# Ledger of designs, part 33: VH-VL binders against UPF0304 protein MJECS11

Target 1, 168 residues: UPF0304 protein MJECS11, of Methanocaldococcus jannaschii (q60310)
Amino acid sequence: MLSKIERLILANQYKILKILENTSEYDEIIKILEEGYEIFYDEILGHIFDELPESEGQFVLDILSFYDIVVEPYKQKNPNDHEIINHPYSYFKGFDGNSETKYMAFVRFLIEDQKKFSFVAKYAKKTDNFNSHFPMLDKYRKMVELWESKYNKKYDLKREEILDILNA
Key: E = the ipSAE of ESMFold2; O = the ipSAE of OpenDDE; V2 = 0.75 times the mean of E and O plus 0.25 times the DockQ between their complexes.

## First folded at step 24 (VH-VL; framework fv_prolgolimab)

Design ctl (from u5 with heavy chain W33S W52S E99S Y104S, light chain W90S Y93S; at its last look DockQ between E and O 0.06; V2 from the best seeds 0.00; counts 0 for: pae E 15.6 > 2, placed apart)
Fold by OpenDDE, look of step 24:
Structure ctl (fold): chain C 168 residues (1-168), chain A 119 residues (1-119), chain B 106 residues (1-106)
Amino acid sequence: as target 1 above (168 residues)
Amino acid sequence: QVQLVQSGGGLVQPGGSLRLSCAASGFTFSDYSMYWVRQVPGKGLEWVSAISYSGRSTYYADSVKGRFAISRVNAKNTMYLQMNSLRAEDTAVYYCATSYEDFSYMDVWGQGTLVTVSS
Amino acid sequence: QPVLTQPLSVSVALGQTARITCGGNNIGSYSVHWYQQKPGQAPVLVIYRDSNRPSGIPERFSGSNSGNTATLTISRAQAGDEADYYCQVSDSSTYVFGTGTKLTVL
């Protein structure tokens, strides 16, 4: 699972931490890495999650951008457009915490840590911190695909164009 | 810490060519769209060109279409403007700029580069 | 492609409120952005999407947009607010700047 070089690097990192924190709590981890006890690697690496591929990261940025830059500003300018305001997908709902955890976590990172997408951020409480409790990935993908293919990812969309994307 | 540093420009004769560069630092360059905006000394701002984060989409003002080419190399955190068939009316200070969230306005601007087209 | 018209100049006394208008046909349907430019410097974004203020921009700066007029309001004007101000919109992958307004603080 880990090469000798990776094990050496990680072991040295923990040795540095041991010195900096003046603790022996890393001794076992260091031993596991130096001896190569692979059965315990998952315990060491448990907090390192699988990657979110670049394309999926960009997808999340795109759907958030659509809501933050297109939908939310429209709603602000058109508070009496009840068709858009009351549309089931008129606001970003997040992702499913059970089946789309990586996406939900990335959204939370973007909003909470990077402080991006301020117009979407206000829905944190309403959406259980962007846990939709229902798979949303496919819906968002259809929306983004339509936005890109039909409307060239334009931000200055007309009402009917926004509605078309929401209905995707 | 976010910064756009421009280079290139200078004096060129009509019909000549120049290449402007804009080096970005302090942010993830590849995530954001970039712009060129120019300003004739003592006059207003004029949008010149825009390029998407990936470089796939490029846009130009009618006044420069067919003569200017915008490009970017994300690995180098640099955007370029190739200006060909330059005219006297292209004389201006050229600014590069970026948008962090909205491909409709410019958040951060470079220091500007003077381009003078004169015989 | 909209045409954005601004007054050539606006004057304001120290501590008073300045209002700079940006006129355009149905400009209220667009998101309007505002830039401040001091002599010899690059423009600085002061308002985006009609009424939003970037970090670092004083609360004295505010914006509105409705009908055929967008307005940049600068309350409690300071000497340092003297500059050129430009409105801007985007439409169909085209970006349009206003004609610009010179604000003088008296």
Scores: ipSAE 0.000, ipTM 0.552, lowest interface PAE 11.9, mean pLDDT 92
Fold by ESMFold2, look of step 24:
Structure ctl (fold): chain C 168 residues (1-168), chain A 119 residues (1-119), chain B 106 residues (1-106)
Amino acid sequence: as target 1 above (168 residues)
Amino acid sequence: QVQLVQSGGGLVQPGGSLRLSCAASGFTFSDYSMYWVRQVPGKGLEWVSAISYSGRSTYYADSVKGRFAISRVNAKNTMYLQMNSLRAEDTAVYYCATSYEDFSYMDVWGQGTLVTVSS
Amino acid sequence: QPVLTQPLSVSVALGQTARITCGGNNIGSYSVHWYQQKPGQAPVLVIYRDSNRPSGIPERFSGSNSGNTATLTISRAQAGDEADYYCQVSDSSTYVFGTGTKLTVL
C-alpha cells in the first residue's frame, strides 16, 4: 500500500525528527519502513483516515452556513418566535459520533481549529461538542436539498421559508 | 465558589496602553463566556467586550473597536483585555464578568480595577 | 442598538412595593436582565430573561417585560434594597445597559 519511494521519504523524515528531537523513539518506525513490514503500517498510518469527499465537505459547510447565517441570527432578532425557537431542529445538533464520525470530526475542525461559524459554536456545550448521539445525515440532507431546490440557497429567507426548511 | 480576581489597571497617559487580567477559579473556565464592563465613577455601566468560551468569537463595543483586544488562555484560567490608544473617556472601573453558556447576561463579576487616563 | 431609559431615582416606603421601569422601543422583543449595585461593590444579577431569579435572590424580586417597558418589582421593600439598579439587553453581538435608577427606601 506504500511504494518504495513513499517508504524512503517517510523513513528519511523520521530520521530527521530523530535528530531534531534527539530521541531513539523513531528507530523502530524507521526499520518497519525500510524493511517493508506491511503488517505494522497501520501503527504508523492508523491516524490517517480516508478522505472526506469534496461533495460531503460542501454539504457540511452548507448545513453549518444555514444555521450560522440564517437560523441563529433570525432567532437572536426574534427571541419571542416560539415556533422557531422551540422547533426540534432549531439549532445545529451535530452528527452522531458513532455512525457519522467523519462528519462530526469535520464540524469540530471547522469550529474549534478554523474558528468558523461563531453563532453555531455557542452550542458546543449544549450539544456535547456537536455529538448528536443519533443519526442526523438524512435530516440535514433533506434540509439542504430543499434549501437548494426551492430557495436557491439564498441567505435572506423569510420566516415561513426558514420554517419550511426546518420541517423538510 | 465561582470567583473572578482582577489585576492590572492604574494611571496611564493618553495614547498609552494597559493590559487587564481576570483570573478565574472554582469552575471549569473553558465552559464560560467572558465579558468586560466598565463604569465611570459616579456613572452607569457600559459593556466593553465579550469572548466566547473557546475564544473563537470576540465582540467589542463601537467605542473601543480597533483599540481594545480581548483574549483568553484557558490553560491559565485567565482572560485579558489589551487596551491601546487610550483616551480620557476610557477612564473607568473595569469589571470582568462571566455567564454560563450565554452571551446574554452576566451572573458572576470580578471586584473591578480602576484605569485612569490623564495628561 | 436599543436605548434603555430608566428613571433617575425611585423612592419607596419601607414595606411597600417599588417598581423600576426600563423603557426601550420594542423592548418586549428582547430578554431583559436586571442588576443591583451597592456603593463600592460590583453589580449582582437579580433577574434574568425578564422574570427568572438566580439562586439566592428572594421571591420579593420579580420582573416583567412587554411592549416598550420592562419592570423590576421589589415587594416588601427592605433597607437592604437601597442600591442602583440597571436593566440590560443583548442584541446580536451588542450588550446595552439602562441608564440606572437609584432606589431609596424611606
Scores: ipSAE 0.000, ipTM 0.478, lowest interface PAE 15.6, mean pLDDT 87
ESMFold2 (binder alone), look of step 24: mean pLDDT 92; pTM 0.942

Design ka (from j6 with heavy chain E101G; at its last look DockQ between E and O 0.04; V2 from the best seeds 0.00; counts 0 for: placed apart)
Fold by OpenDDE, look of step 24:
Structure ka (fold): chain C 168 residues (1-168), chain A 119 residues (1-119), chain B 106 residues (1-106)
Amino acid sequence: as target 1 above (168 residues)
Amino acid sequence: QVQLVQSGGGLVQPGGSLRLSCAASGFTFDDYWMYWVRQVPGKGLEWVSAIWYSGRSTYYADSVKGRFAISRVNAKNTMYLQMNSLRAEDTAVYYCATEYGDFYYMDVWGQGTLVTVSS
Amino acid sequence: QPVLTQPLSVSVALGQTARITCGGNNIGSYSVHWYQQKPGQAPVLVIYRDSNRPSGIPERFSGSNSGNTATLTISRAQAGDEADYYCQVWDSYTYVFGTGTKLTVL
């Protein structure tokens, strides 16, 4: 459901587009919005996704930061630490494209569009562009929780602390 | 052979300053935490300071906070302890040490250097 | 910041077993490390993480930690074992040593 104010704003936006593009293709959309035919709103808003709440966004930033700032630099400095290097969670795998799509999309935005987390970015190909094809939210939440509760979200972690978090 | 060789120290008046050095050899210096531990003659061990691999993070005992500064130059395989505003109670043998296991203990120790603060 | 309490001194007859305790509230939840220090020398790590021996340390040295007491055990005591012994833990980015125990071999 859209309020009258929202409908007015959107209708005006499409009217502006109509003028700029010199087209009549938005006339029907404008009519739908002005008349309030809610049954057709999905046709207009279908490409607008539900929000990713701030807390969830921060969570994604946290887990990416852990990998980018803590794990990856450690691996670079300690290439012979096979226990860490070969750990099942030694690299960021992304999120499940089926059940965690919003999270996956946000990761892709952060890495591809904002060019953040450069040390994690190298795993794009290995992870099918950060589609883990398996739910990862619970695992990452446990990792972040342990990182915060036990290690105060510090970045200067010792090897065994990193391993402890990876085993979370 | 892994070694820590200390230098510096000596006699200083209260309020004075000293700088201790610890030179490492036989291992990859920048892969390990480093520590300073002191011991009053005839007394027990007291942790003084710790420094992270890159030197980014440093930690101090409450008794020396604000007066002592730990640092390291990895390219020189050397760790330092700058001691300012020295007090009589700072008189001790100072040891440098390193940790291999990353479990917050000291594997290898230097030979120690005596710091005497006296009028 | 835990407080680690050790007996001031422990005596053991040659060839017998010495036990040095390190007491602390819930010390069993910590990893306890032990150091040996002979007169005029730097400390030497003899036990790490409660019960592990570094390379070069004789198997006569062993450690345990549970409840409120960590224990360093030295079996078949030798004259060369006469030294000061310190327990140590880490907590909240502080390093705490025990008060130290002087072991005398009789």
Scores: ipSAE 0.219, ipTM 0.688, lowest interface PAE 2.0, mean pLDDT 94
Fold by ESMFold2, look of step 24:
Structure ka (fold): chain C 168 residues (1-168), chain A 119 residues (1-119), chain B 106 residues (1-106)
Amino acid sequence: as target 1 above (168 residues)
Amino acid sequence: QVQLVQSGGGLVQPGGSLRLSCAASGFTFDDYWMYWVRQVPGKGLEWVSAIWYSGRSTYYADSVKGRFAISRVNAKNTMYLQMNSLRAEDTAVYYCATEYGDFYYMDVWGQGTLVTVSS
Amino acid sequence: QPVLTQPLSVSVALGQTARITCGGNNIGSYSVHWYQQKPGQAPVLVIYRDSNRPSGIPERFSGSNSGNTATLTISRAQAGDEADYYCQVWDSYTYVFGTGTKLTVL
């Protein structure tokens, strides 16, 4: 469902690209847009996803910040704290690539494109580039909710407070 | 026998190019991030560049960004530093290094190669 | 990016204790690592994560880190300890090195 104005704008943009790249590869796309062959619009628009809501973006930033600012530096300074080191949630595992794709994609964007969360990034190989292969949303929401409600999202957490959040 | 063996380097004129190489042995190369660090003779250590275990992402010091390119060929256990548009201030001993024991510190270093940029 | 400031030089009498400082704003929140470099050689890791010794490093090397100062301590200094010493942290995908300290054993 593109309006006539949207189709005109897109068709003209592809005509510009055709000239700049000296190619005929856009000829079919231009015709689809100008003639209004709606059944094929997904070939053009399938790469444009719905927005990730601001609150969900903030949630991903929060869980990454917890691991990057609190957990990973703690583990460096306390390599013999086996309860935390060996905790099932001792490192950020990413999100499930099958059922949580938008969240996984945003993590990859934050790490690879924005070059943030450099402690978490070291787990890229272990986590299959932050594809956890298992739903993680419910666990991370419990962790962030506890961190917010009980600890006001402070970064200067003591050992017992870190463990409390990991056990949420 | 974990080691990094470097080659390349030498004398080059300003504006010229060189490619350094760092050959790894004794460990699974594609599990490890790799780094370049340089040292002007008589001066301190300066981090230059980093590359992911996979080669997927790279990082550069501001002083070399746009002129140097780090790369790796995991099938050959070798990392490279392509240095273009060289300047006199790039004259240094260049070391490759990696985090073999654990993250965040470099415990395996190459022997160093001297790059001299002089007319 | 943190700035890690070290004294340019430190002298110690043979058999005495040397202390090399690494100053940085809130450096105690980082894990600090230390390297020894002898002339014409690559750096060698001597302390990691503030206070841990790699295998093969003598027990007389130790480290601490709190507040704005990390310290490398070399007790019973030997002639072979004469070298340059660098502190280092990891931050934002970079290795940040201190300015370096030349240790002279008298």
Scores: ipSAE 0.674, ipTM 0.874, lowest interface PAE 1.4, mean pLDDT 94
ESMFold2 (binder alone), look of step 24: mean pLDDT 89; pTM 0.908

Design kb (from j6 with heavy chain S57T; at its last look DockQ between E and O 0.11; V2 from the best seeds 0.00; counts 0 for: pae O 12.2 > 2, placed apart)
Fold by ESMFold2, look of step 24:
Structure kb (fold): chain C 168 residues (1-168), chain A 119 residues (1-119), chain B 106 residues (1-106)
Amino acid sequence: as target 1 above (168 residues)
Amino acid sequence: QVQLVQSGGGLVQPGGSLRLSCAASGFTFDDYWMYWVRQVPGKGLEWVSAIWYSGRTTYYADSVKGRFAISRVNAKNTMYLQMNSLRAEDTAVYYCATEYEDFYYMDVWGQGTLVTVSS
Amino acid sequence: QPVLTQPLSVSVALGQTARITCGGNNIGSYSVHWYQQKPGQAPVLVIYRDSNRPSGIPERFSGSNSGNTATLTISRAQAGDEADYYCQVWDSYTYVFGTGTKLTVL
């Protein structure tokens, strides 16, 4: 639902664009907004998606930080620790592209657009650009919750603490 | 045998352009990130640019952003560096390199190509 | 981006042990890699992840990294070890190289 004020603002914006671009392409959009033809709003607004809640954004930052700051550097310094290196959750797998799409998209934005998490980024090929192809939310949630509750989200984790989180 | 073979250097005036090529063989090229590193004769190594295995994402040193463009054609096993608006300080030997055995260090290097930018 | 500072030059007598330092604030938290470069040649990796040798690098090359200093150690220095040496870390999508050290074997 758009409010009358929102429709007025959008219609005025399209009137400005019409003049600046010297085009009649926006005439129909203006009429849809001014006269309130809600069935067509998705054609105007369809590329605007619901927000990712702040708490979910923080959750994604947390799991990426765990892998980028703690796990990947540990693996580099401990190449013979086969229990961690061969662990099923040894690297960040991404999120399921079908059922966890907003999380996967946010990961891609953080890595490609914001250029964050440069250690995790090396797994782009292995993970099909962080599409895990199966749900990961429950597993990552358990990992982050244990990291927070048991280890106060500290970065200087010992080997057994890292393994404890991976096994969560 | 894993190899990187470079071409495309030379002498050019300031403001000119050159394109460097780096041809790969002996490994599955589209599994690997590729890099350009340069070295002013008699000076140290300076990282210039990186490109993802797919070509999807690229990175540049601040000194070359907007002037250099890294690219790759995976079907041809070749990476390129398009260098535009060249300056005297771009004079260097340019190396291509990759992370072959594992991430975060370069263990396979091309032979180097000299680029000289001089009036 | 960290700044990795190396001495400009290090000299070692033939058969003695050379140590080349790479200084950086909290460099011990990074994995440090080392390259050897002879005149007219591309760099060659000699140490990776602080202390590991690639295949074909003799055991007399070793490395350590703690605190603010990483060190490349070359025992029983040979004439063929005379080269430039660079430390390197990965940070924020970039390769950060040290300033470089010319090793002279006397």
Scores: ipSAE 0.688, ipTM 0.878, lowest interface PAE 1.4, mean pLDDT 94
Fold by OpenDDE, look of step 24:
Parts: sequence; structure tokens; C-alpha cells
Structure kb (fold): chain C 168 residues (1-168), chain A 119 residues (1-119), chain B 106 residues (1-106)
Amino acid sequence: as target 1 above (168 residues)
Amino acid sequence: QVQLVQSGGGLVQPGGSLRLSCAASGFTFDDYWMYWVRQVPGKGLEWVSAIWYSGRTTYYADSVKGRFAISRVNAKNTMYLQMNSLRAEDTAVYYCATEYEDFYYMDVWGQGTLVTVSS
Amino acid sequence: QPVLTQPLSVSVALGQTARITCGGNNIGSYSVHWYQQKPGQAPVLVIYRDSNRPSGIPERFSGSNSGNTATLTISRAQAGDEADYYCQVWDSYTYVFGTGTKLTVL
């Protein structure tokens, strides 16, 4: 449900668009909003996704930071450390496009739009553009939790500390 | 334009107290850890203290624990070091520093403040 | 926490390559940072995380870290490179500095 204020704001926005584009194509939407026909709101708001809460956004930033700032530089420095290089979680796999879509989308936004996490970005192709095709949220949460609780979220980690987190 | 400007310090007798200040500008102060590092004249660098973003978490070198207190007022972009029960061995140039450009690196330093503890 | 040991002094001829070592048990497992300090000035970060160079630092400065030794290399030494150099590591929110090395450019 939209409040009257929200409906008014949205209706006014579409009225502005109507004028700018010199079209009548928004008349129905305006009417729906002004009259409050909620059954049709999905047609208007369908492309507006549920919010990604701040804490979840920060979580994504954290796990990406771990890979980008800690893991990737380590691998570059230690190419012969096969235990870490070949570790199943030695690279960021993204999130599940089916069950973790919002997280995946946020990752793509951060990497593609904001151009962040350049060392992780190279795995876009390997990970189907960070679609892991398998739920990863719980694994990443365990990693971040361990990183925070045991290692105070420090970025200068020892080899064994990195491995410990990867094994979380 | 990133800068740390220090103030305070000076001459104090053993057992006395001093308060150092470090004013930050040119960056988002509360996004970064802040640090104090000291250097005895003609000697090497010694980490003294660190303070977390919000100021809730602080760390101290063993040599100053119980005597020094680090704090920050993010609204003022300023960090402090309260030094109590000063000893002759605390005589040093004290630097404030932050990790502005990269995580956990002291890549921005203040100009230093001399603290002299002497009878 | 590690103990970082540096040579007291290193001399280099103008235009030659200087190498300053930082020794520590398994220091290669840490990220080593290097600071330059000229007389009467605050330290300046010249290398971070073993081999990364901050903006504004000449390409002549490079770093490496493996085993028990980290090394700061200064190629084509200039008179202005004469300074004290300190290695440093991070460990559990403590910062450990090396003993420092005085680099003299001859």
C-alpha cells in the first residue's frame, strides 16, 4: 500500500514526465495513483525491487573486501601456495542468482557500475558474472563472522589466518 | 590536501601530565583508525596507541598502558593523547597518523610534537 | 609479535642500487610496509604491503618480502634518498617497527 503522500509524489512525477515527453501514456498511471487502485500498483512498481538493508549491503562490502584486499593480494604474492590457490573458496564466487539475487545484483553494481574491487572483477567470466548458481550467503557469513570475531576484521592477515577464514 | 596538524606537548617534570591534539582535514575523519607513534630523539619509531573509528576501541603499547589515554572527537575531526604519570623515557617526538589512502597503513602523518620529560 | 631487525646503516654510491633488509621470523607471512624519514621530518610511506608504491613515490623504490627477509630496493639512488628507513608490520592491532636503517648516499 502507498500512502497518500507517496501517491501524490509519484503522480506528480508522472505528470512532470507527461509534460516533458509530451505524451498521454502516463495518464492511466496517474489515474491509478490518484484514485488509489492498489491492484495495479505492481504494474507501476514491478521494476522497483525490495531494499537491500544497510547491514546486508555492508556484509557484501565486507566479503568483497576480504577477497579483494586480503585473498587476492596473497595469491599474487604467493603463487606457489597451492593449498590456498587451489582452495575451493580461494576466489569470490558471487551469489546464487535464484535465491540470492539481490546480493548478486549488488555485487554486480559494485563491480560494474562503481568499478570497485578490481582484483575480484577478473573472476566475472569464471563465475558467470558472479552468479554462483549455488547459495553462498551462509558460507560468506561464516567467513566474515570469523574474520571479525577472531581477527578483528584486520586486512593484514597471516597465511594461516587467511586459510582459517577460507575454511570457515 | 589531506593533513594532520598537531598541537600540545612541551616540557614537563616527571610525574606530570600533557595532552596532545591532532586535527585532521581533507578526508572523512571517522572512516579511519588513528594512531600515535613516538620517536626518541636519534632513535627509532615506536607505536604508542591506536583508536577505532568510533573511539570505542583503543589499543596501547605496553610501555604506556595505564598512563596514556587516546581519544577522538569525530565531530571535531580531532584526536587526543592524554599522557599522565610521565617518565623520562617518555621523552620523544610524538606523531599522529592515519590510514587515509589504504587500509591499516600509516600513510598520513602529523608534523610531530616534542615532549620532554625532565627535572 | 615479530621482531624486526634492520642494518644500522647502508651506503650507496650516487646512481647505484641500495638494498635495505628487514629480518624477522617468518616475516614473509606478514605484509611489510616501509617508511622514509628525512632529518627533521615526519616519516613518509614509500612501500606498503610488501611491494606496492603509493602515489608520488618514484618507481625507483620497490619492495619484496619472502621467507625471513623483506627488502626495500632503491635503484638509481639520488642524494635526496639519504634518510632513515623503517620497516613495519601489523599484527593484532599492534604496529611493530624495525630498528631503522640510515641510508647514506655517497
Scores: ipSAE 0.000, ipTM 0.556, lowest interface PAE 12.2, mean pLDDT 91
ESMFold2 (binder alone), look of step 24: mean pLDDT 88; pTM 0.897

Design kc (from j6 with heavy chain S57T E101G; at its last look DockQ between E and O 0.04; V2 from the best seeds 0.00; counts 0 for: pae O 8.9 > 2, placed apart)
Fold by ESMFold2, look of step 24:
Structure kc (fold): chain C 168 residues (1-168), chain A 119 residues (1-119), chain B 106 residues (1-106)
Amino acid sequence: as target 1 above (168 residues)
Amino acid sequence: QVQLVQSGGGLVQPGGSLRLSCAASGFTFDDYWMYWVRQVPGKGLEWVSAIWYSGRTTYYADSVKGRFAISRVNAKNTMYLQMNSLRAEDTAVYYCATEYGDFYYMDVWGQGTLVTVSS
Amino acid sequence: QPVLTQPLSVSVALGQTARITCGGNNIGSYSVHWYQQKPGQAPVLVIYRDSNRPSGIPERFSGSNSGNTATLTISRAQAGDEADYYCQVWDSYTYVFGTGTKLTVL
């Protein structure tokens, strides 16, 4: 649902585009917006998604930071620590593309567009570009909650502390 | 046999353009990130550019950003470096390389291609 | 991005032990890799992740990394070890190479 002011703003912008591009291409969109044909709003707005809440964005940053700053560098320095290397949650698997789509999309944005989390990025092929194909939210929340509550989200974790978080 | 075979290179004037090629064989090319590294004659190694296994994302050293474009055509097992607005300081031997064994180090290198930028 | 400083040159007598250093602020927290490059050739990986040898690299090559210094050690130096040597780390999507060391076998 668009407010009257939102419809006015959008209709005026399309009128400007119509003039700048010298086209009648936007005439139908302008009429939809001005006359309020709500059934067609999805054709105009279908590519605009709901916001990812700030707290959920921070949660994704936290789990990526844990893997990128703590786990992956540890594994590079300790290649023979098979308990951690072969742990079921040894690497960041992404999020489920079907049920956790906004989280997966945010991961891809952080890695590809913002060019962050360079150690995690190396797993793009293995993880099907961070589509885990099963729900991961509950596991990651347990990991981040334990990391925060027990270890104050510090980055200089010892082996046993890393393993403790992976086992959350 | 895992190998990278380079082609291209040569003499070009400042402001000119040149495209380098790096052909891969003996491995599944689209599983691997690819890199360009250069070396000014008599000087050290300098990383230039990287490209994802898929070609989806690319990275550049600040010294070449906006002038060089790395690309790959996985169907042809080939990576390219398009070098535009060339400067005298771009004169170097250019190597392609990849992380074949594991990430974060380059264990497979091409033979190198000399690029000379001179009036 | 870290700066990796190496001595310009190191000399070693035939049959003796050479040590090539790679200095960087807290380089011990990185995994350090080493390459050998002979004139007119591409670099060859000789040590990876501080101390591991790729297949085909003789046990005479070893490495260590602690604090602010990583070290490549070549025991029983041979004439064929005469080359340029580079350390390297990975940081933020980039390969960072050391300044390079020319090893001369006397």
Scores: ipSAE 0.699, ipTM 0.874, lowest interface PAE 1.3, mean pLDDT 94
Fold by OpenDDE, look of step 24:
Structure kc (fold): chain C 168 residues (1-168), chain A 119 residues (1-119), chain B 106 residues (1-106)
Amino acid sequence: as target 1 above (168 residues)
Amino acid sequence: QVQLVQSGGGLVQPGGSLRLSCAASGFTFDDYWMYWVRQVPGKGLEWVSAIWYSGRTTYYADSVKGRFAISRVNAKNTMYLQMNSLRAEDTAVYYCATEYGDFYYMDVWGQGTLVTVSS
Amino acid sequence: QPVLTQPLSVSVALGQTARITCGGNNIGSYSVHWYQQKPGQAPVLVIYRDSNRPSGIPERFSGSNSGNTATLTISRAQAGDEADYYCQVWDSYTYVFGTGTKLTVL
């Protein structure tokens, strides 16, 4: 459901597009919005996804930060630490494209669009562009929780602390 | 060859200050935690302070908190211990040390520096 | 804040096996490290993480840790093994050393 104000704003936006693109393709959308035919709103809003709440966004930033700032640099400095290097969670696997799509999409945005987390970015191919094909939220939450509660979200972690978090 | 060379120390009156230095060579200094450990003559070892390789995180024994300050200048491969408000019980040989494995132990030690606090 | 207790002194005959204990409540849950200190010298790491030997340390040195006791074992004792030995653990970013043991080789 859209308010009259929202409908007016959207209708005006499409009217502007109509003028800019010199097309009539938006006429129907404009009419739908002005007349308030809600049954057709999905055709207009279908590509607008539900919000990713701030807390969830921060969570994603946290887990990516852990890997990018803590784990990856450690591996670079300690290439012979096979226990860490070969750990099942030694690299960021992404999120499940089926059940955690919003999180996966946000990761892709951060890495591809914003060009953040460069050390994690190298795993794009290995992880099917950060589609883990397996739910990862719970694992990451445990990791972040441990990182915060036990290690005060420090970046200055020693080997055993990193390993402890990876084993969370 | 990995080496830690210490300097500073000496005789100081109670309430005075001293600064110890530890110069590192033979390894990538900024990759490792550094430590100060002291030993009263004829007694055991006592951990004094630790510093992260970035210098952002420091830790102190309760006996020296508020009086001692550990720091490092990675560009100079040198670690320091500023000791203020010195007490007689601070009299000891002070060792600097480094940790390679990140397992909370000291791999390499300096030669030690004697600090004597006496009137 | 664990307390690590070591015997004040241990004596061993030349060529025999010395055992130095480090006692602590549930010390087996910690990683115990051992240092050797000869008179007038800085300590030297001889065992780390209970039973690992650094490069350059003879195979005669070994370590174990379980329950309430960690043990440094020195087999085939040599005159050069005469020194003070300290155990050490880490807990909550506090580094705790044992009371130290003087090993005499007879």
Scores: ipSAE 0.012, ipTM 0.547, lowest interface PAE 8.9, mean pLDDT 92
ESMFold2 (binder alone), look of step 24: mean pLDDT 90; pTM 0.918

